# Designs tried in a protein design chat: VH-VL binders against o27280. Part 126

Target 1, 266 residues: o27280
Amino acid sequence: MDSMNVPEVLEIKRIVEESESVKTFIFSWDFRREVRPGQFVMVWDFRDEKPMSVSLIDPVRSEIGISIRRVGEFTDRVHGLSEGDLLGIRGPYGRGFELMGRDILLVGGGIGMAPLAALADEATARGMRVDALVAARTADELLFLDRLEAAGVNISTCTDDGSCGFKGFAHERLLTLEENHDMAAVCGPEPMMFQVMRILDERDVPAQLSLERYMKCAVGICGQCCLDDTGFRVCAEGPVFWSQELSRVREFGRYRRDPAGRRVPW
Short names: E, the ipSAE of ESMFold2; O, the ipSAE of OpenDDE; V2, 0.75 times the mean of E and O plus 0.25 times the DockQ between their complexes.

## First folded at step 5 (VH-VL)

Design ta2 (framework fv_marstacimab; at its last look DockQ between E and O 0.54; V2 from the best seeds 0.57)
Fold by OpenDDE, look of step 5:
Structure ta2 (fold): chain C 266 residues (1-266), chain A 118 residues (1-118), chain B 112 residues (1-112)
Amino acid sequence: as target 1 above (266 residues)
Amino acid sequence: EVQLLESGGGLVQPGGSLRLSCAASGFTFRSYAMSWVRQAPGKGLEWVSAISGSGGRTYYADSVKGRFTISRDNSKNTLYLQMNSLRAEDTAVYYCARTSWYGSFDYWGQGTMVTVSS
Amino acid sequence: QSVLTQPPSVSGAPGQRVTISCTGSSSNIGAGYDVHWYQQLPGTAPKLLIYGNTNRPSGVPDRFSGSKSGTSASLAITGLQAEDEADYYCQSYDSSLSGSKVFGGGTKLTVL
């Protein structure tokens, strides 16, 4: 077995509280193991294992960050950890985002901003112009605003309740923003991504979207993250897909498979 | 330095046609939506039309819809406004403006005067 | 009739603070759409002064500031100077007008 498939036990170097429900766990990282925005790692708390997006890639400090939203038993345990505690990390896995052109649009919802924040750092470091539409249910759930601003990202916010920025959904806000981009990267709730993709397609903006599915092996062998009609494995062919690829995926924006393999609507 | 230079304005009779041009320089033209904004003598600003960076999407104010056509040639860094069936109320200085992501007009030309009169 | 309503004129003495209001509705400012402000000096083309409600482009002094609340926006000018005498326009987006960009009627600022 490839050494990359064995969890490496790492010490939590720092914890950043991003919001009430989101924490970023920072680890020392050996960058001989390359990691790209949009890729994920498997986080092991010695009881269970879950896929998590990489939200920070810092070759200068030799660090990576993993942002985790508190949503269940596993994440509850992880959120109870402190600096100096240990986690198992294996990866990275999956296909990350590709950067093309000079101008990039980021559209993120909730924790979906995690991989996009990492992408924003890379894009700005390359001298690209980055515009980011950051969406959340409420103002207090908007993520990485200060970080993005510090990186030179132009930010537009959107909240369901109007507590910050545009009142409404990301796709609604997007309709009021101009097409000034060579490509787009999208990550968030799948219904959001579905609507955003439609708009971007209508605008002829090439788009990459990061999907979330139940993943068990992360190496494309178990089939738990297979997408209907295509056979795409989110962990292997994804999690980042081009809009043209997703257009072939009937379940996209409609339903997903739960751990038991049942169809569950979004 | 971003520069926008309008041309094509002049005197035209009601019902006539006129084509405005805007030459852009100092930025990646295709990366930006462009707009036309007009100002009647002694009056305020009125948005007329917009076109996406690729040219795939166009927008018009109700006052000009069906009469005006916005277009662009990205290979020539030029924005156009074809104005047909001109009316007296179309008399104005027409500004070419670069449209930001936010929907603001961050750069303006000096404008070209269009006069519709008998 | 402009979709956004501005006072036709405001005035102030040098060094004073003046504010220009921009009143919209639930289909534009009230919907959360961004408000932008422009300065037009006499005989010149408009210049972007504020974008995205509160942001200043490069070169715009910090004595200019924008705010938005409810269905209204406001431009504040502190330390009023003679060169500030101009027409000021607010601009936004209105969803009820087939997605049109809309301007206020403009405000003439006189420095006394």
Scores: ipSAE 0.559, ipTM 0.825, lowest interface PAE 0.9, mean pLDDT 94
Fold by ESMFold2, look of step 5:
Structure ta2 (fold): chain C 266 residues (1-266), chain A 118 residues (1-118), chain B 112 residues (1-112)
Amino acid sequence: as target 1 above (266 residues)
Amino acid sequence: EVQLLESGGGLVQPGGSLRLSCAASGFTFRSYAMSWVRQAPGKGLEWVSAISGSGGRTYYADSVKGRFTISRDNSKNTLYLQMNSLRAEDTAVYYCARTSWYGSFDYWGQGTMVTVSS
Amino acid sequence: QSVLTQPPSVSGAPGQRVTISCTGSSSNIGAGYDVHWYQQLPGTAPKLLIYGNTNRPSGVPDRFSGSKSGTSASLAITGLQAEDEADYYCQSYDSSLSGSKVFGGGTKLTVL
């Protein structure tokens, strides 16, 4: 049994506006606490605590970046902060992405591009060929395009309204692109991930998918992040799972649980 | 610099066979799907066949299905087209082309001429 | 014959703007497959001019542009120059045919 991790109070060093609804908060970070793409941290605003994915891992500058979409009361409060303000951070937690082969496909929807941007930086630094399908509802919500382009990533975009790139859903666009990847990494809305996983499985492309569930302890004790019928804890055995692991999870792509434990549809 | 160099063209009688080769350099060959595209004299471009980077998937235009076989040797960075039961309408310049993730032919060879005539 | 329909020829004077159409169907362009454009100068192999409907490879001047709407696509050439005289082909994918890739019939551009 481990002692519960205590949040470290850190100063917001920089804020990057990624879109109207998404900001990246950058902190100095002591990399004796190793961070890998796909892991998450718990962000504490001195009232509430929520899991957030790490989007920037920069050991040379001793910095991490955490990308947060404004979607509710907690994230509204955090978005109201300025450089120099304080946040508590504990972690990192969870199992991150594993790179394999030489040719990787990234499929990200909305804020799900955050951990994939960190992964793209690592993959390109290792000389891998990186193809990224970046999805959003509208053109203004496409994330990290400049950063991905600067890293040498081949980008394809899709938007629900057709304002940029392919008009439609990520899985529909994926069907119109060539197949030739050693692996894929997928993160975004769970219905999107389910449909993308089915295509990747049919194409025999090994895939890792990052799931989101309600979390309380983040260290695997409380059971709030458990997946139905398997007992997998998203904070401990995930948040990144192989597609084979998820093929046995009945709830994946169909429902999730709110803080009260009720089934809610996607 | 990406380079594609076709060879193996020539004059063949109807019903004969011919094997085309395409030597690739300047890129990681196994990472890209490859195609053959042909152009009859004075005519437009016609896609003939494609093969995935691993070689595990192959595709053929209806006009050549059952007669042509595309293959690749990733250890030699070479693409092949085995052409059997040749017909007069197969007379064309045959281009080797690299297929991008987007489905475009982003690099082409200079082509090799195949003439099928009695 | 051609799954994608292009005009057989188009002409323009130096400095003029010309467009070349590429008309498909619901099984190709209308299904969301990208349109790519190639320039073939006399006596040479084709060269990629536009990919993914609108993107220019490195070295292609910005006076070449592509667009797509519904089941059709267009290549526009502004500031027409003598060296633009060539054959132009559109290309996509058709899900209804056993063959995967499809080309338009080609358009001969004549600079007057």
Scores: ipSAE 0.605, ipTM 0.806, lowest interface PAE 1.5, mean pLDDT 89
ESMFold2 (binder alone), look of step 5: mean pLDDT 93; pTM 0.949

Design ta3 (framework fv_marstacimab; at its last look DockQ between E and O 0.64; V2 from the best seeds 0.58)
Fold by ESMFold2, look of step 5:
Structure ta3 (fold): chain C 266 residues (1-266), chain A 118 residues (1-118), chain B 112 residues (1-112)
Amino acid sequence: as target 1 above (266 residues)
Amino acid sequence: EVQLLESGGGLVQPGGSLRLSCAASGFTFRSYAMSWVRQAPGKGLEWVSAISGSGGKTYYADSVKGRFTISRDNSKNTLYLQMNSLRAEDTAVYYCARTSWFGSFDYWGQGTMVTVSS
Amino acid sequence: QSVLTQPPSVSGAPGQRVTISCTGSSSNIGAGYDVHWYQQLPGTAPKLLIYGNTNRPSGVPDRFSGSKSGTSASLAITGLQAEDEADYYCQSYDSSLSGSKVFGGGTKLTVL
C-alpha cells in the first residue's frame, strides 16, 4: 500500500476544548499531502483506529485539526491525552466537498459542523458568501460559532431545547429561512440530513452530504462502509455524496448499522 | 455601502399602469431575495411582493395578485414592479427592500410615490 | 385588521423604559417564525432595528432589545431619548396567508 495507507505517528501540538464533549487536536502537517474539506483521517491510539473528520486545514501554519466527540471507549482515551502525546494518523481519505458558485449554505448538526468549519474557511477565502445553520441539542453543544463569525460566516442557530436560537430541528428552521444559494453542504445526524436533503431537492439547490459509516480499511477494500443497494463505499466514493447519488440509496435516513453490521432503526 | 434607489412613481388614472424600478449597488444583487413594501399616506407598512435571488420564485400579497408582476434583471442589478389595473387603494409610497437570510428587510430605499386618482 | 397586533401609541419621559408589544397567532409567531422590528422616523424610510427576535444590527444601541414568547413579541427601549420618537413596526412570516410576510399595524412612540 502507499505512504497514505501507513499510520504516521504525530505529536499532539495543541488541544482546543470546543465544548465539554468535543476537543480539537492540532498536529503539524506536511501539505505535500494535500487535504480537502470533507476528507477524513484514521486516528490510531495504539489500540484501536477510528475515522475522524478534518476540521482545520491551515497551510500557513502547517497545521491540521481533527475534532473528536467523546462518545465511547476509544474517544474517552483520546480525550484523556495531553499536548505532546502521540497519535497515529493515516490519510487523508475520501472525496471532499466541491465548491460552486458564489453563495453556499452549510447545514451542520453537532460534530457534523467539523468538516463544514473547514469548508467555511475555504469558501470565505474564495470570496463566497457563506450562510451556516448550526444545530445542536443545547446551546452548550453548538460548535465553532466564534470561528465561523470571525471568518465572516452568517450564522443561524437552532437547538432542540430552544436554549439558543430557533427551538427545533435544523430542517424546521431551514423552512423559515430565505432560499438563495448556489449549493449546500450538509453534515450531521442522518435523519437530519435526510430531511434537509428533501427540502433542498424541492428547492432545486445542488447539495452535497457527508455520511458516516462503519469503516475498517478506509481505502475501499474491505467493504465495511458499503451502502445498501448501490455498492457505494463511503470511504472511497464518499464520504461526501451529491444528493442525486443518495436518492438511490434505500437505507439513507431509514436505518443505521452497528459495528457488527446489524440493521438498527433510527 | 448598500444602496437602493426606486424610480417610476407618479400620478396615474384608475385602471392604468406603472412600472417601478429599483437600482441596487454595494452588494452582490443576485445573492439576495428582494421585496416591495408599500405605505399608504398616514398608514402602516404593507408587504407587496417578493422575488428570489435567481428570479425563479415570486410571491404576491392577495391584494395585488394577478395585477402586479415582480421581476429582476441580475445583469443590471435592477428590481422591477409592473403594476397593472391600478386602484385608488394602491396609492402609497413604494419601497424597495433587501431581504436578509433571516427574512427581515435589512436595507430599504427612499421610496417612490404612486398616486392613483382621477 | 393587521395579522400582528400592536398598540397604536405609547409614551414615556426621557430616561424611562417603554415596551411595545406585538401579538400574533399560531400561524406566525406561535409557529416559531422570527419577529423583526423597524424604526421609522418622521419623513424617512424604515430602518431595521431588531432581527431574529433579539439581534441588533451594527450601530443599533443596546438600549433597544427584543424578546419573544408564545404568540407574542416585545420591543423594549430603556433610557428613552428624544430621538427615539418614531413609529415602530413588528414583522414576521405567516404560513396561512398568501404572500407570507406580515407587519404589525405600527406603534407611535411619543417622548414626553
Scores: ipSAE 0.503, ipTM 0.754, lowest interface PAE 1.9, mean pLDDT 88
Fold by OpenDDE, look of step 5:
Structure ta3 (fold): chain C 266 residues (1-266), chain A 118 residues (1-118), chain B 112 residues (1-112)
Amino acid sequence: as target 1 above (266 residues)
Amino acid sequence: EVQLLESGGGLVQPGGSLRLSCAASGFTFRSYAMSWVRQAPGKGLEWVSAISGSGGKTYYADSVKGRFTISRDNSKNTLYLQMNSLRAEDTAVYYCARTSWFGSFDYWGQGTMVTVSS
Amino acid sequence: QSVLTQPPSVSGAPGQRVTISCTGSSSNIGAGYDVHWYQQLPGTAPKLLIYGNTNRPSGVPDRFSGSKSGTSASLAITGLQAEDEADYYCQSYDSSLSGSKVFGGGTKLTVL
């Protein structure tokens, strides 16, 4: 077994409050261990362990950031932590995003913007043009806008309540925007991603989508994150999938498995 | 620097045909939708046609449907507008324009004049 | 008979604030489609002035601003200068016209 599978106890270097419900925890990172946007790490608070996307990759400062939304007991505990406190981190795991072409579209919803923010940094550093559609329920839940803007990303926002930008869902906003991209990266609520993927397919834009599933082992052994009917393991074959791959996944956009393995509709 | 250069304009009789070209440079041509916009003398702007980056999708104003055909050659960074069955009301300066992500026309050529007259 | 309605002309003295309205309908501006603005100097091709309702391209002074509400949009020019004398066009998308880009009729701005 590789040392990669053993959590490394790391000190929280900084905490960035992204929104009322989202915090980014920054850690010193040894970049001899490569990490790519779209990959995830397993975060261990010495009681429970959850997969989290990497939202910041900074080789210059030798730091990574993990953005976490407060949604349950585990995340409640983590959100109670302070700078200097310790967390266990193992990984990274999974398949990250691939950058292609010169022009890239990012479509993110809520916390789904986390891995896309990291991807945006890499893309802009490579001299790519990046357009980002950032979606949230309300204006207060829009993530990483300042960061993206600072990176030179063109931003379009949409909110369910119309409090900022386009009033409506991401796929609705996308329909009002033009196709000017070599590829797209999508991450957010699965119903959103499902609709966005359909539009991108109709537009013949190659798309990568990052899925969220219950993951326990992160190493493709336990099968908790297997997708019907392909048997794809989100932790091993994903979490980033090409649209062509997801077109084969029956459950995509329809349901997921809960911790007990039961089908839960979206 | 983004550059768009229209050519092919001229005088043509009603019912005649003309093919416009737009040479593009300074950007990844295939990544952008392109449009033709025309302006009759002393009149306002009128969108004519658009084509997706790959060329797979084309769009036309009702006024030109069935008569005009937009196309592109991404290997030559060139946009085309084949105009058939030309009418007097088609007389205008024709601009090629790059279409932005937001649906705006962020870069314009200098235009080429098309005159349809007997 | 443009789909988007603009006043034919507006005027102002140097240093003044002028506004140009663009009135649409439920099938274009009211449907949530973005409004863009163009400046056309005499004898020249149009230039993008505002995109996405409120955004200024690089090189456009901050004295130009755009807004949108309901089925209408507006271009505001503060600190009017002689060089601002031009035709201004709003542009959007209309879903009722088979997915057509649509322009306003244009507004001639005269600087007095």
Scores: ipSAE 0.626, ipTM 0.854, lowest interface PAE 0.8, mean pLDDT 94
ESMFold2 (binder alone), look of step 5: mean pLDDT 92; pTM 0.944

Design ua1 (framework fv_libevitug; at its last look DockQ between E and O 0.01; V2 from the best seeds 0.00; counts 0 for: pae E 14.3 > 2, placed apart)
Fold by OpenDDE, look of step 5:
Structure ua1 (fold): chain C 266 residues (1-266), chain A 123 residues (1-123), chain B 110 residues (1-110)
Amino acid sequence: as target 1 above (266 residues)
Amino acid sequence: QVQLQQSGPGLVKPSQTLSLTCAISGDSVSSYSAAWNWIRQSPSRGLEWLGRTYYRSKWYNDYAVSVKSRITINPDTSKNQFSLQLNSVTPEDTAVYYCARGEDSYYYYMDVWGQGTLVTVSS
Amino acid sequence: QSVLTQPPSASGTPGQRVTISCSGSSSNIGSYYVYWYQQLPGTAPKLLIYSNNQRPSGVPDRFSGSKSGTSASLAITGLQAEDEADYYCAAWDSSLSGPVFGGGTKLTVL
């Protein structure tokens, strides 16, 4: 198998605190190994390994960024690391986002904005007009606003409590927007993505959605990230899927597999 | 082994506040893999979920619609416990109250339960 | 009265197979996982089944769960005296934005 499957021990070059619960870890990256927005890497803290989306791709600085939300023991340990500390990284893996057209809509919720931020950079660099709907529970959980603004992205915010922007959910805000785009990229809580996808489908806007599933091997072998009915492996056929593909996935928006492989509700 | 120990008064007068505490052993109230719930049981209303609190680098609360306006669930990290406050109680709030652990914030089942506390609302 | 409907009682003899039904709607059982709790007399409920048919550690394999459409069922094979208890089904309900329970089934071992 390709050397890409062997974790490379990398030094944390820089840490950016995005929010109270999210940090971006920046690494030097050899771009002989291509990486695209929407792809993920396996992060190894020498005890456990978890898939993480790439949130920053900087060929000029030869850096990549991985944004990690503190949600469990693994991420808790990682959040305890400092610049100069080491992590194992292997990848990238999976299918990333494709860009088409001139006008693109990004809809992100919470940490789901991580891969979309990287996509925004690429899209704007390509001269595309980028609109981003950034959603979070509260204002302090909105991610990458300054970065997106600096990239020239037109930002619309949405918060559950109305502390910033539209009060409500992302799909509700989307319903208030009449403009159609050439394509959309969506990433966030799966229930959110499900509702957003429905709206985009009704509007005949091609949409790509990035799924989060428990991944163990990242190479399509173990089957831990298999989606019911289709047999899609999120690590191999995804994590980015077209809406047409997800329409075939019964479990989408309904349940997922936990680390033990058990079906669990959203 | 995770254990939950409940405490609080078993008698509350109408219009007063019901207060209960659930002490946690074998786990942390701020565990990233847990949610802490309150449920009550009565002959008239059966089992009823009241709400939960959980920590994910920030504290979150989910409350049942039926009691949302009157309920507060608070964690106490210093004592590794969480509490229930239910304001403006009526006889309809008479029930056995249980604290319980959920496995994750995405899970809506409880795998560890307290011993239960009968709370009677009476003048 | 309860969002999920269970028979109020069930009975069986030792060694017999008993089933307890739980009926709901598209807003709960039809869309979300079903859980089962066992409550022995004078005790707190205990998780018996999660995610339709999964058993926690310590639960005997003679307990099994199933789901079809908007209905779920708990099956107990090889009924034992110690199985005499109340059994409750539960599921998330989207309309109420919270878990809901059945009215409970009192199982008597004859």
Scores: ipSAE 0.000, ipTM 0.476, lowest interface PAE 13.7, mean pLDDT 92
Fold by ESMFold2, look of step 5:
Structure ua1 (fold): chain C 266 residues (1-266), chain A 123 residues (1-123), chain B 110 residues (1-110)
Amino acid sequence: as target 1 above (266 residues)
Amino acid sequence: QVQLQQSGPGLVKPSQTLSLTCAISGDSVSSYSAAWNWIRQSPSRGLEWLGRTYYRSKWYNDYAVSVKSRITINPDTSKNQFSLQLNSVTPEDTAVYYCARGEDSYYYYMDVWGQGTLVTVSS
Amino acid sequence: QSVLTQPPSASGTPGQRVTISCSGSSSNIGSYYVYWYQQLPGTAPKLLIYSNNQRPSGVPDRFSGSKSGTSASLAITGLQAEDEADYYCAAWDSSLSGPVFGGGTKLTVL
């Protein structure tokens, strides 16, 4: 038989509507299966299987949460499900975020805030000071603000249209913020992450960035998640990389690949 | 294959500074994947984590609240070592001191330990 | 008194199953991974279990860990004479802002 994992079929325990386009699906989880912020799971709707970041890790309630933005056929079907319906989950996979020091900056764009929300919960529980720059196109798309506030996170917002907080892009807001952080964690649209990484590198702030690539096996065998020029596999050596690892990747911020392997502009 | 070798004096007078060194082989003190810890063990307090140092573009330290005002942990990249200094010692600081490697800076478990050094604080 | 509570002693005969408990709170075991260490007399602690239930290379399958709520347990099956040692649980504690250890359990093989 094939060495790849088989999805475990789990019941949707609770659904949280995070925005018009984003829902969090919550499942019971046996935490003998280790889960770290920044890791991903493969979600199977009995037709297709897609990677999704873990957004809630709650060992006390024995729950995990997976936040999913509606962007296409697979995610439309999943958004149509109800509490009590079934999904397959295999994983978790990948290298998660490392926390260090006492002060962390989170920079998240859109659904990229999902893994950062899980990281924020762990950082605040560890006693770290957490600042979050939460970015979106418009105010209605800013994610997890109430949850981050309740956890004691210091929030800065930016929106492309200026409907909430700073009007502009995340990297533009970052230039105007005081920087006294020991590390940063970044997740969102790759063009945003590239610009944010350049600023953080100039400031000599250690940064970890979470990438998305097309995945099939999730255990590093099939090669579909490889980065040009390095041989890094996002599912095995990532999805979280240190900025110095990414500085060696020619494709980062320049193009992406579709499921057929064709180069596609950002 | 990572190994840790401790060195330093086993007797220190009260009010002086306890100083120990841990030499690393099979890994680098500046490895992005590791954190370098000191732990002590005494009959009255059992095992007690003292602090750690690690490198992530610059050097960071985390120290236990109980010793924070007196402790310094320093890396030495040229010798591939890290040290412990504990100021103003008293007999209550008598313990076996261990250095240990942690797998990363998020988790506080120690997968490789030094051999231990008994340090007695006595006049 | 230790933040993490272990029985001071445990015993069993060769071939038996023995469990060692570790009780904590929501500020440590309830929120964070549990680790177990074995210490033979005169030696450094050795990592026995990490991240609740994972075994490092070289640790026999007869050692296993588990966690429920704010409590953890180390189980040893097929008890052997060389298992006689002190056993410590450990976890990060948010109220003390650092890792904490249990007081230890001396396991005697009769």
Scores: ipSAE 0.005, ipTM 0.450, lowest interface PAE 14.3, mean pLDDT 84
ESMFold2 (binder alone), look of step 5: mean pLDDT 92; pTM 0.939

